# Ledger of designs, part 7: VHH binders against Uncharacterized protein YNL108C

Target 1, 262 residues: Uncharacterized protein YNL108C, of Saccharomyces cerevisiae (p53929)
Amino acid sequence: AIENIYIARHGYRSNWLPKGPYPPPPTGIDNDVPLSEHGVEQAHELANYISKLDVKPEMIFSSPFYRCLETSKPTVEALKIPLYVDRGVGEWYKPDRPIIPEPATHEVMSKFFPSMISPDWEPSIIPSNKGETEEDIFERCHKFWPVFIDRVERKFPNVKTIMIVTHAATKSALGMNLLKFSSAKEPIDNKGTFIRNGSCAIDKFELVKGENESIPFEEREWKLTMNGNTSFLTNGEEMNWTFMNAFEAGSDADIKARRAAE

## First folded at step 25 (VHH)

Design f6 (from c0 with S107P)
Fold by ESMFold2, last read:
Structure f6 (fold): chain B 262 residues (1-262), chain A 123 residues (1-123)
Amino acid sequence: as target 1 above (262 residues)
Amino acid sequence: QVQLVESGGGMVQPGGSLRLSCAASGFTFSRYWMSWVRRAPGKGPEWVSYISGSGDYTYYADSVKGRFTISRDNAKNTLYLQMNSLKPEDTALYYCAKGFSPWYRGPEPFDHWGQGTQVTVSS
């Protein structure tokens, strides 16, 4: 049964750099933005950090977007663990976009990450192709967990620790659902703490109740024991994002708003 | 099925202009970066230009910068290449292509392309 869940946000994107021109997406798919060199360095720092943990992930489930696979790669190589792609941990796009981005196919992803992506894993849920409100992504993550964990535990009954590599909004919504909050805009304790979602930041959730496989996932209880940790990164926390932000995380609008506030 | 149909090629004197079009169907055109690629006689494919899904970002091979302009009309699912100041060296079969960025150096950089449209620059 799963007892530990790490959730990490992808590293620093190439188009977050102060000045372009920015490299086009390697896959040729709009919004499939690659990491910057800085983001690749963050991914290596994350892998080094994870390799020294007492409780290590035994497998990774990644968003299908190029930057999440890039972020995962150093950890896969360092720990020699399998990686699966699950669209259910994919990016959040608001419904006001005229076109909702979609990820590369498994075939395309495998060309860029040869021998890295394990076969025979269908998505636990597929994000709406019409975009998602804040309530929609929160609900997507709510539905994701019981389906996903049931499938993981049935296919990999001896695995206790997994890592998810995803995006800021999805990371926050997944974590808040594990903690059984009704929205991602709430503090998680009486001290006003929020889940931190910096680039390449990592959460750890530990099971405190319900490790028996016969107990439905939604009845289990989880505790956040590592909140958006970035202490292993040379530049610490960067690009933290929450649903209080008016813009999609890391979007051009978000970047412009951050620069205007500097 | 994905289809890309090029048109607008022809014969032109050096210094002349042509505008190529590519009609796209069978996929959501605006989600993909698109390329123009050319094949000169006796040579392999050469990347010419690349444009983002929105049309806001464009890239060109050094040999065509300042002379060629890539554009797209997402409402009409059409890719364009305006070619000005044409030279005999531009003589080639021009393809509209969907696939990986021009910085990809592995096999099969493009997953779909059309039949091509011939451009011949001679006096």
Scores: ipSAE 0.346, ipTM 0.715, lowest interface PAE 3.7, mean pLDDT 91
Fold by ESMFold2, fold request of step 26:
Structure f6 (fold): chain B 262 residues (1-262), chain A 123 residues (1-123)
Amino acid sequence: as target 1 above (262 residues)
Amino acid sequence: QVQLVESGGGMVQPGGSLRLSCAASGFTFSRYWMSWVRRAPGKGPEWVSYISGSGDYTYYADSVKGRFTISRDNAKNTLYLQMNSLKPEDTALYYCAKGFSPWYRGPEPFDHWGQGTQVTVSS
């Protein structure tokens, strides 16, 4: 049974740098933005940190977006663990976009990440192609967990620890669902703490109820033992985002608002 | 079925202007970055320009920067290349292309391109 879940946000995006021109998406797919050199450095720092943990992930489940695969790559190489792509942990796009971005296909991704992506994994859920409200992504992540965990435990009965590499909104919604909150906009304690979602930040969730016996996923209880940790990153926390922000995480509007606040 | 059809080529004198068009069909045009690529006689393909799906980001080869302008009309599924201050060195068969970034060095960088449109710059 799964006892530990790490959830990480992709590293620093190339188009967050103060100066362009920015590299176009290697896949030629709009909005499939690659990491900056800084983001690749963050991904290596993350892999080094994970390699020193007492409890290490035994496999990775990544969003299909290029930047998440880039973030995952150093960890796959360092730990020599399998990686699967699951569209269910994909990016959040608001419904006010006229066209909702879609990720590259498995075939295309495999050309850029040869031998990295394991075959024979179907998406646990497909994000809406009409965009998602905040309530919609929270519900997507709610439905994701039981389908996903059941499949992981059936296919990999001896695996206890996994890592998900995803995006700020999805990371937050996944975590809030594990902690059994009814909204992604709630603090997680009576001190007003929120899940932290910096670039390349990592959460750890540990099973606290059902540890010695298999029980239905929805009856299990989890605690957050690592909240958006960035202590291993040279520049610390960057680009933290929560659903209290008016803009999609890392969007042009978000970047503009951050610059204006300086 | 993806189709790309170039038009607007022809003969112009040095210093002249020409506008190329590329009609796209069979895919969601605005989701993809699009390229102009040219092939001069005796030369391999040369990337000319690249534009984002939204049209907000554009890139040019140094040889054409300041003279050529890439644009797109997503409502009409059409890619354009405005070519000003043309030089004899610009003589080539021009293609619009859909595929990977021009910095991709692996096989089959473009999954679709048209028959091309000839641009000839001569006195």
Scores: ipSAE 0.349, ipTM 0.732, lowest interface PAE 3.4, mean pLDDT 91
Fold by OpenDDE, look of step 25:
Structure f6 (fold): chain B 262 residues (1-262), chain A 123 residues (1-123)
Amino acid sequence: as target 1 above (262 residues)
Amino acid sequence: QVQLVESGGGMVQPGGSLRLSCAASGFTFSRYWMSWVRRAPGKGPEWVSYISGSGDYTYYADSVKGRFTISRDNAKNTLYLQMNSLKPEDTALYYCAKGFSPWYRGPEPFDHWGQGTQVTVSS
């Protein structure tokens, strides 16, 4: 059974920089933005940090978006572990968007990341192409976990530790579901603490009940033992986002609002 | 199937203007950045201009800045390139490309290109 789950947000996006020009997406898909140079540096710092952990991930499951694969690449190279893409951990988009981005195909992504993406992995769940409400993304993640974990444990019965690389909203929703909350918009404790989702921030969840894989996922219990850790980043936490923010994480509106608040 | 069909090419004198069009089909046009690429005889492909899906972001090669304007009509699934102050060195076969990125350093251009439209600038 899976005993440890790391969940990390992608690095600093290119379009978060205060000044353009911003690089066009390598995939040609609108809003499939790449990391900035700074984001790539963060990804390397994350890899370095992970390489020093006592309990290291044995494989990575990444969002199909380019920035997440970029974020994953240094870790894959450092640890020499396999990477799979699962659409189920893809980005969250609100329904009011004029168009909902869809990720590039595996074939296309493999051109940009030669030999990095392992084949033979079907998506555990597919995000709606019509967008998702806050409730929808939470439900998506709720449905994702039992399907995903069952598949991982069946295909890789000896694997105990995995890492997911995803986006702020999805990271939050995934974590909150593991902790058996009813929504992603509530604190995880009485102090008002939220799951922190800075760029390249990493969470850790440990299994505390249900060590036997024969126990249904729904009956397993997890503990958050690392919350949005960014201590290994030179610049610390950047671009933290929660569902309490007014705009989609990393969106133009989000950036504009942040700038206005400065 | 993805189809890109370029038109509007021709022969013009130096200083002249042309407007290229690219009709796109077989995919959700507004979701993709589109690019103009040109290939002169005996030369490799050269990126000319790139535009975001929404049209909010445009980019130009230094060689065409101030002279060329890229635009798109998503309702018509059409990409445009207005070319002004044309020079002999602009002579090339011009391609409409889906998903082409000037920042990609892969071994080969990827995704889809049209058949191209010939632009010849000569006195």
Scores: ipSAE 0.608, ipTM 0.827, lowest interface PAE 0.7, mean pLDDT 92
Fold by OpenDDE, last read:
Structure f6 (fold): chain B 262 residues (1-262), chain A 123 residues (1-123)
Amino acid sequence: as target 1 above (262 residues)
Amino acid sequence: QVQLVESGGGMVQPGGSLRLSCAASGFTFSRYWMSWVRRAPGKGPEWVSYISGSGDYTYYADSVKGRFTISRDNAKNTLYLQMNSLKPEDTALYYCAKGFSPWYRGPEPFDHWGQGTQVTVSS
């Protein structure tokens, strides 16, 4: 059974920079933005940090979006572990968004990331192409976990530690579901603590109950032992986001609001 | 199947204007960046301009800045290129392209492109 789960947000996006021009998406897909140079640096810092952990991930499951694959690449190279793409951990988009991005295909992504993406992995769940409410993304993640973990354990019975590379909203929703909360809009403790979702922030979840694979995922219990760690980043935490924010994580509206608040 | 059909090309005198159109089909047009690329005789492809899916971001080659304007109508699945103050050096076959990124050189510069429309600037 899977015993440890790392979940990391992608690095600093190119379009988060205060000044353009911003590079177009390599995939040509609108909003499939690449990392900035700073984001790439963060990805390397993340990889370096992970390489020094006592318990290292044995494989990565990444969102199909370009920025997540970029974020994953240094870790893959450092640890020489396989990477799979799962649409189930893809980005969150609200229904009222004028454009709902769909990720590039495996074929397309493999051209940008030669030999990095392992084939033969079907999505555990496919995000709605109509967008998702806050409730929808939470439900997506809720449905994702049992399907995903079952598949991982079936295909890789000897793997104990995995890493997911995803987005702020999805990271939060995934984690909150592991902790068996009913929403991602509530604190995880009485102190009002939220899961922190800065760029390249990494969470760790440890299995505390359910080491037997025969135990359904729903009956397993997890503990958050690392919450949005960014201590290894030179610039520390950047672009933290929670569902308490008014705008989609990393959206133009979000950036605009952040700038206005400065 | 992705299809891109360019139109609006022709012969004009220096200083003249043309408006190119590209009719797109076979994909969700608004979800993709689109670009204009041209190929002059004896030269390789050169990107001219590209625009984001929403149209909020536009970029131009230095050679056409201030003269060309890229736009799109997502409701009509159409890409446009308004070309003003045309010069002889603008003579080329102009292509509408899907997924081009001049900032990142991948294995393929274009996802798809049309057959092109000829623009000739000559006195």
Scores: ipSAE 0.595, ipTM 0.812, lowest interface PAE 0.7, mean pLDDT 93

Design f6 (from c0 with S107P)
Fold by OpenDDE, last read:
Structure f6 (fold): chain B 262 residues (1-262), chain A 123 residues (1-123)
Amino acid sequence: as target 1 above (262 residues)
Amino acid sequence: QVQLVESGGGMVQPGGSLRLSCAASGFTFSRYWMSWVRRAPGKGPEWVSYISGSGDYTYYADSVKGRFTISRDNAKNTLYLQMNSLKPEDTALYYCAKGFSPWYRGPEPFDHWGQGTQVTVSS
């Protein structure tokens, strides 16, 4: 059974920079923005940090969006571990968006990341192309885990530690589901603590009950042992986001609001 | 299958204007950035302008800034390039491209391009 799960948010986005012009998305897909140079540096710092962990991921499951693959790339190279793309850990988009981005195909992404993306992995779940409410994304992640873990354990029975690279909202929803909360809009403790989702922030979840693969995922229990760690980043935590924020993480509206608050 | 069909090219005197169009099909047009690229005889491809899916963001090469305007009609799956104050150096075959990125493009283009429309600026 999977015993350790790391979940990381992608690095600093190019369009988060205070001044343009911003590079167009390499894939041509609107909102499939690449990392900034700073974001790429964060990804390398993340890889360096991970490479020094006692318990290292044995494989990565990444969101299909370009920024997540960029974030994953240094870790893949450092650890020489396989990477798979799972649409189930893709970005969260609200239904009121005029355009809901669709990720590039495996064929397209493989052109940008040659030999990095392993084939033969079907999506555990596919996000709605019509957008998702906060409830929808939480439910998506809820449904994602049992399907995903079952597939991983079946295909890779000897793997104990995995890493997911994803987005702020999805990271939160995934984690909150592991902790068996009913919503991502509540603290994880009585102190009002939230899962922290800065750029390249990384969480760790450890299995505390249900080490036998015969135990259904729903009966397994996880503990958060690392919450949004960014101690390894030169600039520390940046662009933290929770579902308590008014806007989609990293959206133009979010950036605008943040700038206005400065 | 992705299809891009350019039109609107022709011969014009210096200082003249042309409006190029590109009809797109085979993909969800509004979800993709679109670009105009041109190739002059004996030269490599040069990006001219690109526009975001929503149309909110537009970019121009320095050589055409202030003279060219890129726009799109997502309802019609059409990309446009208004070219004003044309110069002889603007003479080229103009291509419509899907999701062209000058920052991440490799040595060989993998983006979808049309057949091009010829623009000739001459006295």
Scores: ipSAE 0.598, ipTM 0.812, lowest interface PAE 0.6, mean pLDDT 93
Fold by ESMFold2, fold request of step 26:
Structure f6 (fold): chain B 262 residues (1-262), chain A 123 residues (1-123)
Amino acid sequence: as target 1 above (262 residues)
Amino acid sequence: QVQLVESGGGMVQPGGSLRLSCAASGFTFSRYWMSWVRRAPGKGPEWVSYISGSGDYTYYADSVKGRFTISRDNAKNTLYLQMNSLKPEDTALYYCAKGFSPWYRGPEPFDHWGQGTQVTVSS
């Protein structure tokens, strides 16, 4: 049964750098933006950090977007653990976009990440192809957890610790659902704390001690014991994002607003 | 199924201009970066130009930079290549392609649809 869940955001994107030209997506799919060299460095720092943890992930479940697979790769290589792609932890896109981006297929991703993506894993849920409101992504993540965990525990009954690699909005919505909040916009404590979602930041959720883990997943209780940790990154926290932001995380509008505020 | 149909080729004198079109169907055109690729007689394929799904970013091979302009009209599902200051060396069969970026060094980096459109630059 699953006792520990890590959730990480992908590393620093290439198009967040102050100057272009930026490398085009290797897949040729628009919005499938790769990591910058800085983001790749963050992914290696994350892998090194994870390699030293007492409680290590035994499997990775990644968003299908290229940057999430890039972020996962150093950890897969260092720990030699399997990775599966699940579209249910994919990116959040608002409904006001004229076209909602879609990720590459398994076959395409396998060309770029040979031998890294394990076969025979179906999406736990597929994000709407018409975009999602804040309430929609929160609901997607709510539906994701019981379907996903049931399949993980049935297929891998001896696995206790997993890691999800995803995007800022999805990371936040997944975590808030796991902690049983009714909205992604709530603080997680009486001190006004929010889940931190910096690039390459990692959460840890632990099953509450004394609880019977044989009960249904939705009845289990979790504690956030690591909140958006970036202490292992040379440059610390970068690009933190919450649903209080008016713009999609890391979008051109978000970047423009951040630059205007400096 | 994905279908790409090139048109607009022809015969032109050195220094002249020509505009190629590529009609796309069978996929959501605006989601993909698109390429122009050319094949001169007796030569292998040469990447010419690359454009983002939105059209905001463009890239060119050194041999055509400053002379060729790639563009797209996502409402019409059409890719364009404006070729100015044409040289005899530009004589080739021109293809539009959907596929991996030009920086991909693995097998099968470029796609081809149809037979392409011939551009011949001679006096």
Scores: ipSAE 0.364, ipTM 0.734, lowest interface PAE 3.3, mean pLDDT 90
Fold by ESMFold2, last read:
Order: C-alpha cells, then sequence, then structure tokens
Structure f6 (fold): chain B 262 residues (1-262), chain A 123 residues (1-123)
C-alpha cells in the first residue's frame, strides 16, 4: 500500500528568463515549453537530493508536458526507477483561453525521452479540453486520487513510495485534497501556512501511522511532512505560486505582473 | 485525417516575389507550430521557417532571413510564406509541414506534410 507521496513542480521554464528569444517547444506543440538551462540544473539538484533521502520514491508519475518529463529525467536515471505518464496530473488552463493546449502523445514523448516512459498506463482522469476554473481543477484532483491510488496499489502491490511531477496549480490542488481541505485557497494550519509551489519544489505526504491499509483511499489521513522544499536548490525558492495569484502559474501574464512589481 | 495542401508556386525572375499558401485541415491548427521545408533538386529537405501556434514567434534559416516572412491566419487554417528578393538557389519544391522543432535531430521530424508547390527562380 502507498505510505509516502512526493509531489514536485517542474523546474524553471525557458520563457521565464529575463530575455528572449526563447527556444520553441521541441514537440512543436504550443505551450509545451521546455526547461531553461537553469531549470535543467534544478532537475539535477532535485535528483541528487532525492538520491540521499532515507525514504526514496520507487516510481514516478509525471504530467505529459515536456518540462515535467525533463524535470523527472535525472531522478529516473539516478534511482533507476520506472516512470509513467498520467494526464490527470497535467497542467491547469483557465476557460478563457481560445484554445486549450493538449500534451503530446505517448509515441511523441518517447521520441524525446527514449526508454524513459513505461507503457501500459491509462490516464486516471483527463483534464477538460474547455479549460478549468479553480473549482474545476480542485475537483479534478479530488476525483484523481481514489482512481489513481486504487490502480497503483492493484498493479504495484509492493510499492510504498511514489513521486508525482506536475505543475504549480495541480501540485497545490493535489496536496490540499490529500489534506482534506475543500478549497486550495485555505491555509493548512492556524499559523497561515500555505503549500509552497516554487519551481522544482517538492512536497512529502506521509500516511498517518496506525491506519488500516484496507480503508478506502478517501478515508485515509495524510500529513504534510515536507512543504515545497527548495533547500537543495542553489538559488532557493523561485517562482512560488498559489491560487491567490490572479494569473495562471508561470504564464506570460504572471511573468509580466512579476516584472512590473520589480 | 491531417491534410496539408500547398499552393502559390511558379516561375519568377531573380529579385521577384511569390507568396505560398498552405491549407490545413484534420487537426486543431492553432495548437501547433508549423514549418516551411524545401527540397532543391537532388538534395534532401532543408528547413526554411517555423511559426508558433499564435503566430507571435517566428524563426528562419540563415539562408532566407530578411527575405522570407512566415505568417498564419488561424481563422482560415492557413499558413503563408512571403518570399521576396528571390534567388536561383531558392528553386525548390516547398512543403508545409507539421511536426517537431527544427532543432530535433532524430528520424522523421515531421509527422505530416503536403505534396509541395514548385518554386523556380530563373532568368
Amino acid sequence: as target 1 above (262 residues)
Amino acid sequence: QVQLVESGGGMVQPGGSLRLSCAASGFTFSRYWMSWVRRAPGKGPEWVSYISGSGDYTYYADSVKGRFTISRDNAKNTLYLQMNSLKPEDTALYYCAKGFSPWYRGPEPFDHWGQGTQVTVSS
């Protein structure tokens, strides 16, 4: 049964650098933005950090977007663990976009990440192709967990620890659902703490000790024991985002707003 | 089915201009970066130009930069290549292509392309 869940945000995007021109997406899919060199360095720092943990992930479930696969790659290589793609941990796009981006297919992704993506894994849920409100992505992540964990535990009964590599909004919504909040806009404690979602930041959720493993997933209780850790990154926390931000995380509008505040 | 149909080729004198069009169907055009690729006689494909789904970002091979302009009309599902100051070495069969970034170095970089439109630049 799953006892530990890590959730990480992808590394620093190429289009977050102060100046362009920025590299086009390798897949030719709009909004499938690759990591910057800085982001690739963050991914290596994350892999090094994970390699030294007492409790290591035994498998990775990644968003299908290129930057999440790039972020996952050093950890897959360092730990020699399998990776699966699940669209259910995919990016959040608001409904006001004229066209909602879609990720590359498994076949396309495999051309860029040869031998990295394991076959025979269906998405636990597919994000709306009409975009998602804040309530919609929260609900997507609510529905994701029981479907996903049931299949992981059925297919991999001996696995105890997994890692998810995803995006800021999805990371926050997944975590808040594990902690059984009804909104991603709530603090997680009486001190006003929020889940931290910096680039390449990692959460750890641990199953509360003493619970019966046969309990349905939605009745299990989880504790956040690592909140958006970036201590292993040379530049520390960068690009932190929460649902209090008016813009999609890391979007052109978000970047413009951040630069205007400087 | 993805379908790409090029048009607008022809014979022009050196220094002349042509505008190529590519009608796209069978996919959500605005979601994909699009390429123009050319094949000169007896040579393999050469990437010419690349444009983002929105049209906001464009890239050109060094051989055509400053002379060619890529554009798109997402409402009409059409890709364009405006070719000015044409040279004899621009003579080629020009293809509209959907696929990976020009920086991809693996096999089969394009998953779809059309039959091409011939451009011939001669005195």
Scores: ipSAE 0.358, ipTM 0.738, lowest interface PAE 3.7, mean pLDDT 91
Fold by OpenDDE, fold request of step 26:
Structure f6 (fold): chain B 262 residues (1-262), chain A 123 residues (1-123)
Amino acid sequence: as target 1 above (262 residues)
Amino acid sequence: QVQLVESGGGMVQPGGSLRLSCAASGFTFSRYWMSWVRRAPGKGPEWVSYISGSGDYTYYADSVKGRFTISRDNAKNTLYLQMNSLKPEDTALYYCAKGFSPWYRGPEPFDHWGQGTQVTVSS
C-alpha cells in the first residue's frame, strides 16, 4: 500500500510578474502559461529539497499543464524516477469562464519534455470541460483518490511513496479529502489552520491506518505531517491561495486583487 | 485537420493600409493563441504579432508597433491584422500561425501555419 504522499503546487507563473510582456504559452493553449525564471528556480530548489529527504518519492504524477511539468522536471532529473500525467489532478476552472482550457495531448507534451513522460497511464478522472464549481472540484478529488490509488497499487505494487504535482485549488481539495473533511473551506484544526498552497509549496501525508492494500481506500486514514512547506525556497512562501480567496488561484483577477491590496 | 487560410494581401503604396484575415478550422479557435508571422525575400521568418485566446493580451514586434493591430473574432474563427502606414520594409509573405511561442526555444515554434498571403508595398 501507498504509505507516503507528497503534494506540491507548481512554481511561480510567468504572468504573475509585475511587468510584461508575458511569454505566450509554449503549447499555444490559452492559460497554459509557463513558469517564470523565478518559478524555474523554485522548481530546482524543490528538487534539491526532495533529494535530501529521508523518504523520497519513487514516482511523480503530474497535472498535464505545462507549468506543472516544468515544476516536476528538476525532481525527475535529480531522482531519476518516472513521471506520469493524470488529468485528474488538473487545474480547477470555474463554469463562468468564457474559455475552459484543455491540456495539450501527450504527444505534444512529449515534444517539450522528451523522454520525461511515461506512457500508458489513463486519466483517473477527467475534469469537466464546462468548468467546475467549488463543490465539483472537491467531488472530483474525492472520486479521484480511490481510483487513482487502486491503479497505482495495482500497477506498482512495490511503490510506497509518491508525489503529485498540481495546482493550488486541486492541491487543497486533494489534501482535504485525504484528511476526510467535507469541504476545502474549513480549517484543518481548532487554531484555524488551512492547507497552505504557495508556489512550489509541498505537503506530506502519511498513512496511519490501513497498511494493508486489501483495505479499501475509504477506510484508510492519513495524517498531514508537512503543511505547505516552503522553508527551502529562497524567497519563502509566495502567492499562497485558499478557497477562501475571492478569485481563482493565479488568475488575472487574482493578481489584480493582490496588487490592489498592496 | 487544422486549416488556416490567409487573405487580404495585395499591393499598396507606401503609407497605405491593408487588412489581413485568417480563417481557422479544425480546432477550438478560442482556446489557442494565434500569431502573424512574415517572411521577406531572402530573410528568415519573423513574428509580427500574437494574441491570446480571449484577445485580452496582444503583442507586437517593435518594427510594427503603433502601425499594426491584431484582433480576433472567436465567433467567426477568424484572426485579423490591420496594417496601417505600410512601408516597403513590410513587404513579405504573411502567415497565420497557431501556437506560436517566440519566447520558447523549443523544437516547435509553430504548431500550424497557412499558405500565406503576399503583401507588397511599393511606389
Scores: ipSAE 0.539, ipTM 0.789, lowest interface PAE 0.7, mean pLDDT 92

